# VHH binders against q94cd5: the designs that were tried, part 38

Target 1, 317 residues: q94cd5
Amino acid sequence: IILQFAPLNSSVDEGFWHSFSSLKLDKLGIDDSPISITGFYGPCGHPQVSNHLTLLSESLPLDEQSLIASTSHGNRNKCPVPGILYNTNTVESFNKLDKQSLLKAEANKIWEDIQSGKALEDPSVLPRFLVISFADLKKWSFRYWFAFPAFVLDPPVSLIELKPASEYFSSEEAESVSAACNDWRDSDLTTDVPFFLVSVSSDSKASIRHLKDLEACQGDHQKLLFGFYDPCHLPSNPGWPLRNYLALIRSRWNLETVWFFCYRESRGFADLNLSLVGQASITLSSGESAETVPNSVGWELNKGKRVPRSISLANSM
Below, E stands for the ipSAE of ESMFold2; O stands for the ipSAE of OpenDDE; V2 stands for 0.75 times the mean of E and O plus 0.25 times the DockQ between their complexes.

## First folded at step 23 (VHH; framework vhh_vobarilizumab_d1)

Design dd6 (at its last look DockQ between E and O 0.01; V2 from the best seeds 0.00; counts 0 for: pae O 13.3 > 2, grease 26.1 > 24.2, placed apart)
Fold by ESMFold2, look of step 23:
Structure dd6 (fold): chain B 317 residues (1-317), chain A 120 residues (1-120)
Amino acid sequence: as target 1 above (317 residues)
Amino acid sequence: EVQLVESGGGLVQPGGSLRLSCAASGFTFSESYMAWYRQAPGKGRELVAGISWEGKTYYADSVKGRFTISRDNAKNTLYLQMNSLRPEDTAVYYCAKIGDQYYHTYKDYWGQGTLVTVSS
């Protein structure tokens, strides 16, 4: 009963490539320095369709003010996630990129944020991603490949129990949890915080709290769960973001048993029939192994294969 | 295409030993977490033993100290040495490739199984 994780998938709006083409033609030229970008994701919103990490035209900031605007306020459907674009000027340079080293470099940034405590203050760094690309501006065609760096814990995490959240919570608890989640999602201060704590007290009253408040959650609680926005819709698999969340939990709090809450929505509201609650058993590391960055994986498959994606925008450019 | 082929099952008396083998192909064996599961008639599959790509091993409490999982990455072969066998070890034993492989996959892959019978 080894815990399995559903993949995170990407989508790219054509507006992103239009914005990049303008930037490259007007300002970058042959400059292939990596570019900070913002991805957008949220919890699953439909029982049969998983959500994606999405690039939009605003994912590519054209100046410092644009970057500030794209990351400065919340939007319930666009939780911002830090990412980086490694663009190349030729297909040969694209093919020569050392994908293993790039993945490890971005995974190291996640690990540094875990070790420093930045991930407790801003957990949106946990789903950090990267994209490699080649833009053929003579043909208006774009070749690209996403990675979602994720730690591989060794030994693997064991799954003790997994069920719909509605089967885990009593009716009173479920009502309170749903209301608390909807409030979290409706607040400009919390809607774009994708990892959180769910606390249910002995009187069935639920509250959603920030990760940094874990030690302060020693009050009267019947249940304490590690919650996250789960983009996946599958009934038997937690989504990809749980991977780095478990790495954070093991590293920072040394917990052997973890209850997790895969938060999912339907029609814009919490859906506890779609959401999952599970219990994970984590084998603790000691000594030097606990401080060493775990191995990582995460290059996205294209139709099950290890190949890049391509798109042509010649008819719209 | 992932293929797992078990062998080495059979009939053995209580206290006896068997060595199961699993020939693996269609994936990078040296980078995979491998496991043995078993299923007694009318029961669900249960984990028996697992081994990481680094060689770290894990055992169900019911078999700890009696069973040894190992791997030969040069031959793409997984093994289960089963000692001090008991009647309750009677089951179909499955070789498994656990689905958290190099790229985004969550699906386990199973062999066809090999029957182990420990007769009283």
Scores: ipSAE 0.012, ipTM 0.354, lowest interface PAE 7.9, mean pLDDT 85
Fold by OpenDDE, look of step 23:
Structure dd6 (fold): chain B 317 residues (1-317), chain A 120 residues (1-120)
Amino acid sequence: as target 1 above (317 residues)
Amino acid sequence: EVQLVESGGGLVQPGGSLRLSCAASGFTFSESYMAWYRQAPGKGRELVAGISWEGKTYYADSVKGRFTISRDNAKNTLYLQMNSLRPEDTAVYYCAKIGDQYYHTYKDYWGQGTLVTVSS
């Protein structure tokens, strides 16, 4: 069975457009150079509603003082994700953008980060995203389109097993894993680290570790899972961030199969009934190089269609 | 406007007890995840205890068996009962409202903190 990933959906706060309008009027003018932005997401916290990649007012470049303040402590609800904004001056320019080239460019950045080891040190770069937009400041209307570049692995990833985490762990293990996850989420040092390792020893003691420590912990575990903050609520599908995670794993380590942990919460606590544990095959086809950049997809659908989104703020501006 | 106001801090001898309170306003308290954090001099902020909207609790290992977090939804008040206090518990204690991702409310809110000093 081919593993199916749930799409990641976008959400844009009105504050973002207010700030962007100010930025455009006060500083950018007709300059349509790409702008580095920051998106935010987290693990799913509800059994029926998925989390989103969200833009806020603070997603836009800030002054030096604001940057210092924002880096003081991690936020458990906002895992930062690097992104890029391509804003055009006209709707015609917006429509003429080469979406495939833009997607490929961002995908290449992800792949370079994987190959160089940067993604291992800072896995928050894996869900890198891009936005194209057009702002009509006369009408206070905005057109925009998100893309979440994700690699298409060949052969496709095969699902071996997928079940609630509570059914995978023993009662003793489950208690320890829950505690370890809560500690990870509640620490200012690790709360916004969305990719990690779950290690369980033979005595059912669990620990959460940084992804970069994988080689150091070889042989010191009974169970080892690749964990990630899963924004998806679906009981039978892992969320979108797992795609590039698996690409990284396949590229960096020669694993035939991989165990993964879709971390989800209920009201701020780790919930192993909502969280999923899965096993997947990520074996390369014969003759294929692990260093070859895969194809990529990731443009967000609007109500199932390949079209941009629009918002009017005429009443609030 | 969300407001969190801590009280109950002070000087106490080792082995003593204190009860911290946090008065909450400006949001639906009964539906919020609440927590106590602390920051000792020269150290980072750390979780002490958390309580969900349904009353589930979580404690740091360092305070398990000694501290109890509770809430009174009718009074919009969060409590931290601290027993068997130790010098290492000395810190500024902060009340926190943890954001709810269900409605994409990512912002956390913090009080100004209350100082707890444990010293002989």
Scores: ipSAE 0.000, ipTM 0.242, lowest interface PAE 13.3, mean pLDDT 91
ESMFold2 (binder alone), look of step 23: mean pLDDT 85; pTM 0.851

## First folded at step 24 (VHH; framework vhh_vobarilizumab_d1)

Design ee1 (at its last fold request DockQ between E and O 0.16; V2 from the best seeds 0.00; counts 0 for: placed apart)
Fold by OpenDDE, fold request of step 26:
Structure ee1 (fold): chain B 317 residues (1-317), chain A 120 residues (1-120)
Amino acid sequence: as target 1 above (317 residues)
Amino acid sequence: EVQLVESGGGLVQPGGSLRLSCAASGFTFSESYMAWYRQAPGKGRELVAGISWEGKTYYADSVKGRFTISRDNAKNTLYLQMNSLRPEDTAVYYCAKIGDKEYQYYEDYWGQGTLVTVSS
């Protein structure tokens, strides 16, 4: 069956819009140049509610130089994701934006990061996102639309197996994997690293490693899984971040099949009943270059429709 | 508004045949990944068959060789031909959109279901 991915949904804190309004009034004026922003997400922490990519007041740069420095690291609930905001000065301009071109541009950045090896070193760039917006500061009304650029792999990824992690691992392995995941999440150095490797040795000992250490892991494992923080709660679908992860894996290592680990939590701890283990076929068609940029999709749906979202802060201001 | 309406369910003898239909509206059917699910009494919902926007089909092992999923894009209709029915095929059958050509999953794109009872 062709693997279908659960969409990633956005959440914008009111504080973001307050901060943005201040920025617009105090600094930007009529300047509609794109703004680098930082979104935040994490693994699903509830069995019935998916996590979101969230914008906060701290998503906006304090100054052009502080964007890199201001990225909060070490927060397990705020894995930073690079993004870009296109805010227009008029609703007409908003409506005239070439959404497909903007999406493609961001997708290309992701692909370049994959090809250059940057994504391997820092996989947090994989879920790069885009926001277009219009701010009516007179009415304190905001129109916005998120896109989560994701590659459309050809041929489609085929799902071989998908099941709860607790059914994939033995009891001993499960205990070790859980412990390793919790250690990973508890470390200030790794807590906000959303893509990783899960290795299990023949003695049922598990370890979590950085994606860049894949080559170092060769031969030292009985099981190797590509793990990621899955924001999705659905039992039968992996979350959206897996899409570009698979694209990276396919491009870099040309594997025929891949084992992946959808890491999910309960009350801040690894939960292998909620987490999923899957196997997928990601074989390239004969003659296809692994270097060719795939098509991309990813505009967020609003209540099932391809329309922007809106929020009014008139009552809160 | 998205609508999926199943029909064709009923009582059938073991070894008999039944054809289910699902009328779809409110979305681009031709670009959708469609599927049939079933839920037997006391059991969980399971995937029975799927068909991609290109017509590529998938079947659960339990129904391979007996069931055929098909689609008519002109009519926005999904079909499930069920042959050689067995008592264990007794279930409520659901039609669902489970994805599209963009590989996006859609939550809550389900019909109300139609009951299939296989009994002597």
Scores: ipSAE 0.874, ipTM 0.939, lowest interface PAE 0.4, mean pLDDT 95
Fold by ESMFold2, fold request of step 26:
Structure ee1 (fold): chain B 317 residues (1-317), chain A 120 residues (1-120)
Amino acid sequence: as target 1 above (317 residues)
Amino acid sequence: EVQLVESGGGLVQPGGSLRLSCAASGFTFSESYMAWYRQAPGKGRELVAGISWEGKTYYADSVKGRFTISRDNAKNTLYLQMNSLRPEDTAVYYCAKIGDKEYQYYEDYWGQGTLVTVSS
């Protein structure tokens, strides 16, 4: 079976467009230089917000003090990830943007972070995203399009097994894994680390570790899984963030077989019936091909169509 | 609607050759990643060969040097040339569409399969 990854969906709060309108009117004018922004996501806790990556008013840092005040470290449903906004001054410029080149540029940033080891220290760089936009400030309407750059693993990754986490872990293991996940989510030091290791010892005790600790976690009789915050709720599909995680794993550790853990929540806590455990078979790259940047994909579909999204805020602006 | 229709299977003696075809419709064929998979009785489906939208190819070790995947974007057709066939190549061969360039994808599509039997 081919391992496939459920797409991310964009969600943009009205406050983001209010903040952007102020910035454009007060400072940017015609300046169309790219703007660093912050997106937010977390493990899925409800089907109606499945697979969402969200922009909020604090996604657009207006100054250094705004950056400090706008980031809510430790908020369980607001794991921050880096993004970039390419705003255009006319609809014609928006329509003429070279979306393929922009996607490739942002994918190259992810690849560089994988190759340098930055992604081991700060794995929130793996779900890096981009947005192109056009703001019509006479009509208070906004046209936009997200991409979530992700690597094509060639050949396709094989899915050997996929099941609810509760069917993979024993009852004792499941209790320990749930407690360890809840602790990871409750700590300001770890709640914003969306990719991690799950280690279960022979006495069924689980611990969650940082990616840099992989070699120290390898040992006899342990279960070792590559875990991540999975924004998806579907029982048969891991979420989109797993795609770049597998690219990292292939590039850095050359593992043929990977156990992965799609971490999901219900009512604010770990839910091992919704969470998935799967086993992927990855064809190891030759040394020559392993350092060539893979092809990338990631432009968001709008209800299955290749078209941008639009919103009008005329009544609120 | 995506449609994939394989043809060209049959009975072939060991050492023989066979060419499989897959007629594709309902999507932009030239922008897709296409592949051939096979499934022997009682076994899982395995990748035989893949070809990207740029024409880059991949082959499983068991078929390297004997099989050639190709695509004709003008005819929306995927091919598998199979030479030096062995009894171990006996399987149902499936044409697959795996993904599209540029956009998020997560659905794969399959044909009904065509049987290849290699026997004296």
Scores: ipSAE 0.693, ipTM 0.843, lowest interface PAE 0.7, mean pLDDT 88
ESMFold2, look of step 24: ipSAE 0.422; ipTM 0.762
ESMFold2 (binder alone), look of step 24: mean pLDDT 84; pTM 0.851
OpenDDE, look of step 24: ipSAE 0.465; ipTM 0.747
ESMFold2, look of step 25: ipSAE 0.463; ipTM 0.774
ESMFold2 (binder alone), look of step 25: mean pLDDT 84; pTM 0.851
OpenDDE, look of step 25: ipSAE 0.019; ipTM 0.422
ESMFold2, fold request of step 26: ipSAE 0.164, 0.686; ipTM 0.632, 0.846
ESMFold2 (binder alone), fold request of step 26: mean pLDDT 84, 84, 85; pTM 0.853, 0.849, 0.854
OpenDDE, fold request of step 26: ipSAE 0.136, 0.322; ipTM 0.561, 0.697

Design ee2 (at its last look DockQ between E and O 0.47; V2 from the best seeds 0.00; counts 0 for: pae E 10.2 > 2)
Fold by OpenDDE, look of step 24:
Structure ee2 (fold): chain B 317 residues (1-317), chain A 120 residues (1-120)
Amino acid sequence: as target 1 above (317 residues)
Amino acid sequence: EVQLVESGGGLVQPGGSLRLSCAASGFTFSESYMAWYRQAPGKGRELVAAISWEGKTYYADSVKGRFTISRDNAKNTLYLQMNSLRPEDTAVYYCAKIGDQEYQYYEDYWGQGTLVTVSS
């Protein structure tokens, strides 16, 4: 069957809009140039509730000092993701935005990062996102729409197997994988690295490695899985970030099948009952180049509808 | 509302042929990625064939060279020509609209299916 991915949903903290309002009033004025922003997400930590891509006050551009500070210490609950904000000055302009073109532009950035090797070095760029917005500062109301550009692979990725990680790993392996994941999450250096490799040796010892170390670890493992922080809680579907991950894998390595690990947590710890292990086919069609940019989708649905979201802060301002 | 209605299933002898049809409505068919799935008794649903909006076709290894997926955009109809049928091809065959061209999607759209039985 075709592998289906759970959507990634957005969440915008009120603090973001407060800060944005200040930025607009104090600096931007009528300038509607795109603004680089940073979103945050993490693995699902609840069996019934998915995590979101979240905007916070700190999502807005920081000064150089703040950037340095943010790079020095990772936050396990705030894996940074690059994004872009298109804020329009009028609702009419908002409605007239070419959403497809904007989506494609961001998708192209992702693809460039994949092709150049940047994504391999820093896979946090894979979930790059887009926001269009209109801020009515007179009413303190905000209209916005997220897109999470994701490649549509051709042919579609086929699911071979998907099951709880606890059913995939032996008890000994599971213990080791859990420990390795927890270590990964506990380290300031790796806690906010959302894409990684899970390697299990013949002696059931597991290690988490950077994606860029794939070639170096070839031959040293009995099991190798492409792991990622999965924001999704669904037992039968991987989360949205896996889409571009698979696109990267397909582009960079000639693999017929891939094992992937949907990392999920319970109470801040690795939970292999909630986490998923899957196998998928990612073969290229005959004659197609791995370098060809795929089509992309990714605009967020609002309660299943193709409409923007809105928030009013009139009571909090 | 998306609607997919399969037809053309039936009983056929090994080596025989069938042509399945899927009538699609409620969406822009010409812009959609379409597919055929099948589910055999006691087995999971599996991809049989897919066809992109550009007409690119893909097949499961088990049906390559025997099955042909095609589409008629003017008629909003998807087809599956099945030749050299085998007993292992026995299944309920489902027509599906796959993916989305703009928005996040989770679920595919499926028809009710049509039964294909290959038996001597």
Scores: ipSAE 0.157, ipTM 0.574, lowest interface PAE 1.0, mean pLDDT 91
Fold by ESMFold2, look of step 24:
Structure ee2 (fold): chain B 317 residues (1-317), chain A 120 residues (1-120)
Amino acid sequence: as target 1 above (317 residues)
Amino acid sequence: EVQLVESGGGLVQPGGSLRLSCAASGFTFSESYMAWYRQAPGKGRELVAAISWEGKTYYADSVKGRFTISRDNAKNTLYLQMNSLRPEDTAVYYCAKIGDQEYQYYEDYWGQGTLVTVSS
């Protein structure tokens, strides 16, 4: 069976648009240079509702120190993710943006981070996103469109099995994995690291490790899984972030068979009934195609349609 | 809504050729990522060949050089030309839509399959 991925969806707090309006009126004017922004996400926290990649007022940094502080958050469920805002000054310019070229440009940044090893040191670059926008500041209305660039692995990845994590781990292993995940989530040093390794030793003791430590995990484990914060709640679909994670795994470690762990929570704790464990079979590219940037997709649908979103804040003036 | 109808299967001798067709409807074929899979008795389905909306192709090692996947976007039809057939190619062959330019579907779509038998 071909591995399918649930879409990632955006959420924008009204405070973001208030911050952007102030920046545009006070400093930018008609400057339409792209703006670095920070998105925030976390694992699914509810069995019936998926999480989103979210923009908040602090997503729009005003200087270098603010950007550094925003991107170094040790805040639960606010894992920082790099993004870029392509704003426009007219609706005509918005409509004429070359969305395919913009998506490709941002996907290339992800690919370069994979190739250079930056994604192993800072895996929050994997869910890098972009936004195109037009702000009508006379009406306090905003038109926008997100993309979550994701690689198309060619040929598609095969799914060998997928099941709730509670059905994969023994009772003893599940307790240890849950405890290790809760510790990872509760530490200021690790809570904002959304891609990691799950190592379970022969005595059923679990540990969560950084991606750069893969070689150090050899020999310790009975089970080794590639874990990530999965914002999706669906029982048969891994979330969107797994796409670029698999691209990283194939490119950096050339692994043909991969166990992955879709980490999800309920009520602030690891939920192994909601979390998924799966096994993927990756067809390895030979030769030159392994170094070529893969094709990418990821423009967000609005209620299933290829149209931008709009919001009016006139009532909040 | 999405429908895939395979045809062209049959009995053929080793070394023979066969051309499979897949008529597609209910989606924009020219934007789709299409594939052929096969399933022999007692085995799981395996990928045989795939073709992107850009025309890039992939082949399983077991068929590389013998099989050719192609598409006709004007006719909404996917093809698999199978040459130099071997008994181990005996299987039900399935046409599949495995994505599109948005690649936001979370379910594959499959045809009912067409039987190819290569008998000595």
Scores: ipSAE 0.005, ipTM 0.365, lowest interface PAE 10.2, mean pLDDT 85
ESMFold2 (binder alone), look of step 24: mean pLDDT 83; pTM 0.836

Design ee3 (at its last look DockQ between E and O 0.53; V2 from the best seeds 0.00; counts 0 for: pae O 8.9 > 2)
Fold by OpenDDE, look of step 24:
Structure ee3 (fold): chain B 317 residues (1-317), chain A 120 residues (1-120)
Amino acid sequence: as target 1 above (317 residues)
Amino acid sequence: EVQLVESGGGLVQPGGSLRLSCAASGFTFSESYMAWYRQAPGKGRELVAGISWEGKTYYADSVKGRFTISRDNAKNTLYLQMNSLRPEDTAVYYCAKIGDQHYQYYEDYWGQGTLVTVSS
C-alpha cells in the first residue's frame, strides 16, 4: 500500500504577531519583500496530541548577536527550521498570490539542498516551510497560510511494514535504543538535530549517528534505520517530515527499501511503544534519474479545508 | 464528487487474460495519479500498478511483465491489462485516484472494486 503521511500542522504564538507588527511598523513599512524566518518543532511527546511547527517571537530575524547565541545551545523542544514569510500589504494581494509557484520555489530550495549535500550536513533544512500572510494592523487581525513543501515521489512510496518500535526491537535492543535516543536528546550538540541514524550492532547495542556518517558506518551494524523526530502521534502514520527525508534518501543512496524510525517521546523520554518502525519501498521508476526534482505538495489545510487561517489580537494589543 | 467505477472483472482460467477498466469522473483525470489496487481474501489491500499524470508506470513485482496499466485521458478511463493470470491474482481490484498535487493531504479515492477470480 502507499505510505500515508500525517500532515504537519502549524501553530503561531501571539508573540510572533506582536513582534511582527512591531517589525512592520518600525522597519518594514510597505516593503513586502519576503522575510526569512525560523520555525520550531520537535518530536511528539504525547500519545494523543501531535506537535506543530511553531512560530515564536524569536522566529523573526535576529541581530547578529542573537544568532550567535542561538547557535551555541540547542533546545530539545525547539528544533529550528528555516522558513520564509510573504506578507502582503492588502488582502487582495494576499488572495492573488501564486501559491503554487511559491510552494515550488521553496521545494526547489529543499531539492537544491539535497543535491548539493547541504541537507546531509544539516538535515534541519528538510522541513523548510512557507508562510503567506496579510496583517491588518488597523484591526490587529492576521490572515495566514502555511505550506510545508513535500516531494511527491513517483512511484509513490510503498509501505511494507509499520509497527511500534517496541515490537521491532528485542528487549535488549529496545533498552539500548532508548538510552541512545535519550543521550541524543540530552546533548546540546544533537538535541535539535531532527534527522539521524539509528544503528544497532549484533550485540544489541544501539547508537545514534549523524546522517552524514552513513557511509562511514556501513557494514558496522546489524540494523540501520533512518530516524527522525516525528511530530505525529498517530499509531499508523509517520509524520510529514519523513516525506522529504525519504526523498533525500532516494536521491543520495541507491536503496530499494528503507527502514525508518519515527522517534516519539513520553514525558520527555524516548518511548518505543509510541515510536514507530517502518519499512518502505522507495524504488525509482524505470529510466528516472535520482536527480530529477519531484513535484511537491504541502499547503496546510484548515480544519480539512483549503483555506487560510486567521487570528485576531485586538484584545491583546 | 469523485467517482470511480471499475469494470471488466470475472472468472478466468489460469494463463488467461482480463482487461479492467475504470471510468473516472468528478476531477481532472489528466492531472491525477491513478492506480490499481487489489485485495485478496484474508489479505490487505496492495498496490498493483500505478500511472502518473505523465504516463510513468509502476508495477508490483508480482505482476511485472504480466500486467499493464494505461490511461486514456480523453475518455477519463484507466485500464489494467492482465495477462498470464495466476490463481494468486484472485482478488477484488480497485481503481484509485492517488493523492493531491497541491495541498497537504494525500487523500485517496477508491472505486467499489471488481472481482477477478482465477481458477481452473
Scores: ipSAE 0.012, ipTM 0.295, lowest interface PAE 8.9, mean pLDDT 90
Fold by ESMFold2, look of step 24:
Structure ee3 (fold): chain B 317 residues (1-317), chain A 120 residues (1-120)
Amino acid sequence: as target 1 above (317 residues)
Amino acid sequence: EVQLVESGGGLVQPGGSLRLSCAASGFTFSESYMAWYRQAPGKGRELVAGISWEGKTYYADSVKGRFTISRDNAKNTLYLQMNSLRPEDTAVYYCAKIGDQHYQYYEDYWGQGTLVTVSS
């Protein structure tokens, strides 16, 4: 069976558009140069509602000190993710943007970080995103569209098994895994590291490790799973961030069989009934070199339709 | 609504050839990642060949060099040319749409299948 990945959705707080309006009126004018921004997400925290990648007022760096303060937060529900804003000055320019080229450009940045090893040191680069926008500041209305670039592995990844994490781990293992995950989430040094390793020793003791520590986790009877903050709540689909994680795993470690762990929470704690464990089979294409960037996808659908989102802040301004 | 209709299956001698077709409707065919799968009796479905919207192809090792996937975007049709057929190729062959260019997706669609039997 082909492994399918649940879509990632966006959310934009009004404060982001207020910050952008100020920046455009005070500094940018008609300058349409791309702007680096920061998105925020975390693992799913509710069995019926997926988490979103969210833009907040602090997502837009108005000055260097504001950016430094924003990126210094160890907030468990605000795992920072790099993104880029392509703002346009007219609706015509917005409609004429070459979405294919923009998606490919941002996907190439993810691929470069995979190839260079930066994604091992800072895996928050894997869910890199982009936004295109048009702001009508006379009407205080904003048109926008997100993409979450993700690689299309060819052949598609096969799903061998998928189940709730509580059905995969023994009772003793599950308690240890939950405790280790809660510790990872409670530390300011690791809470905003959204991709990690879960190792379980033969005595049912679990630890969470950084991706760079893969070799230290091998060579015995350990279970080894590739874990990530999964924003999705769906019981039969891993979340979107797994796509680029699998691309990293294939490219850097040449692993053909991968156990993955979709980490999800309830009320701020690990929830192994909501979390998923799966086994994926990854095959390299016989015609693909390791240096060749895969094709990518990722433009967000608006209620299932290929249309941008709009918001009016006229009543709030 | 996505519809995929396979045709071209039948009985063929070992070493023979068949060409399968899949008529597609209800979506933008030229922007889709399309594939052929097969399912032999008592076995699970397996990926046989895939083709991207840009024409990049993939083949399972068991069929590489014998099968050719292709697409005609003007006719919204996916093809599988099967040469040098072996009894092990006997299966129901399914056309599948497994993605769209540039957009998030997690749903795939399958046709009803067409039977290929390779025997003397």
Scores: ipSAE 0.176, ipTM 0.635, lowest interface PAE 3.9, mean pLDDT 87
ESMFold2 (binder alone), look of step 24: mean pLDDT 84; pTM 0.842

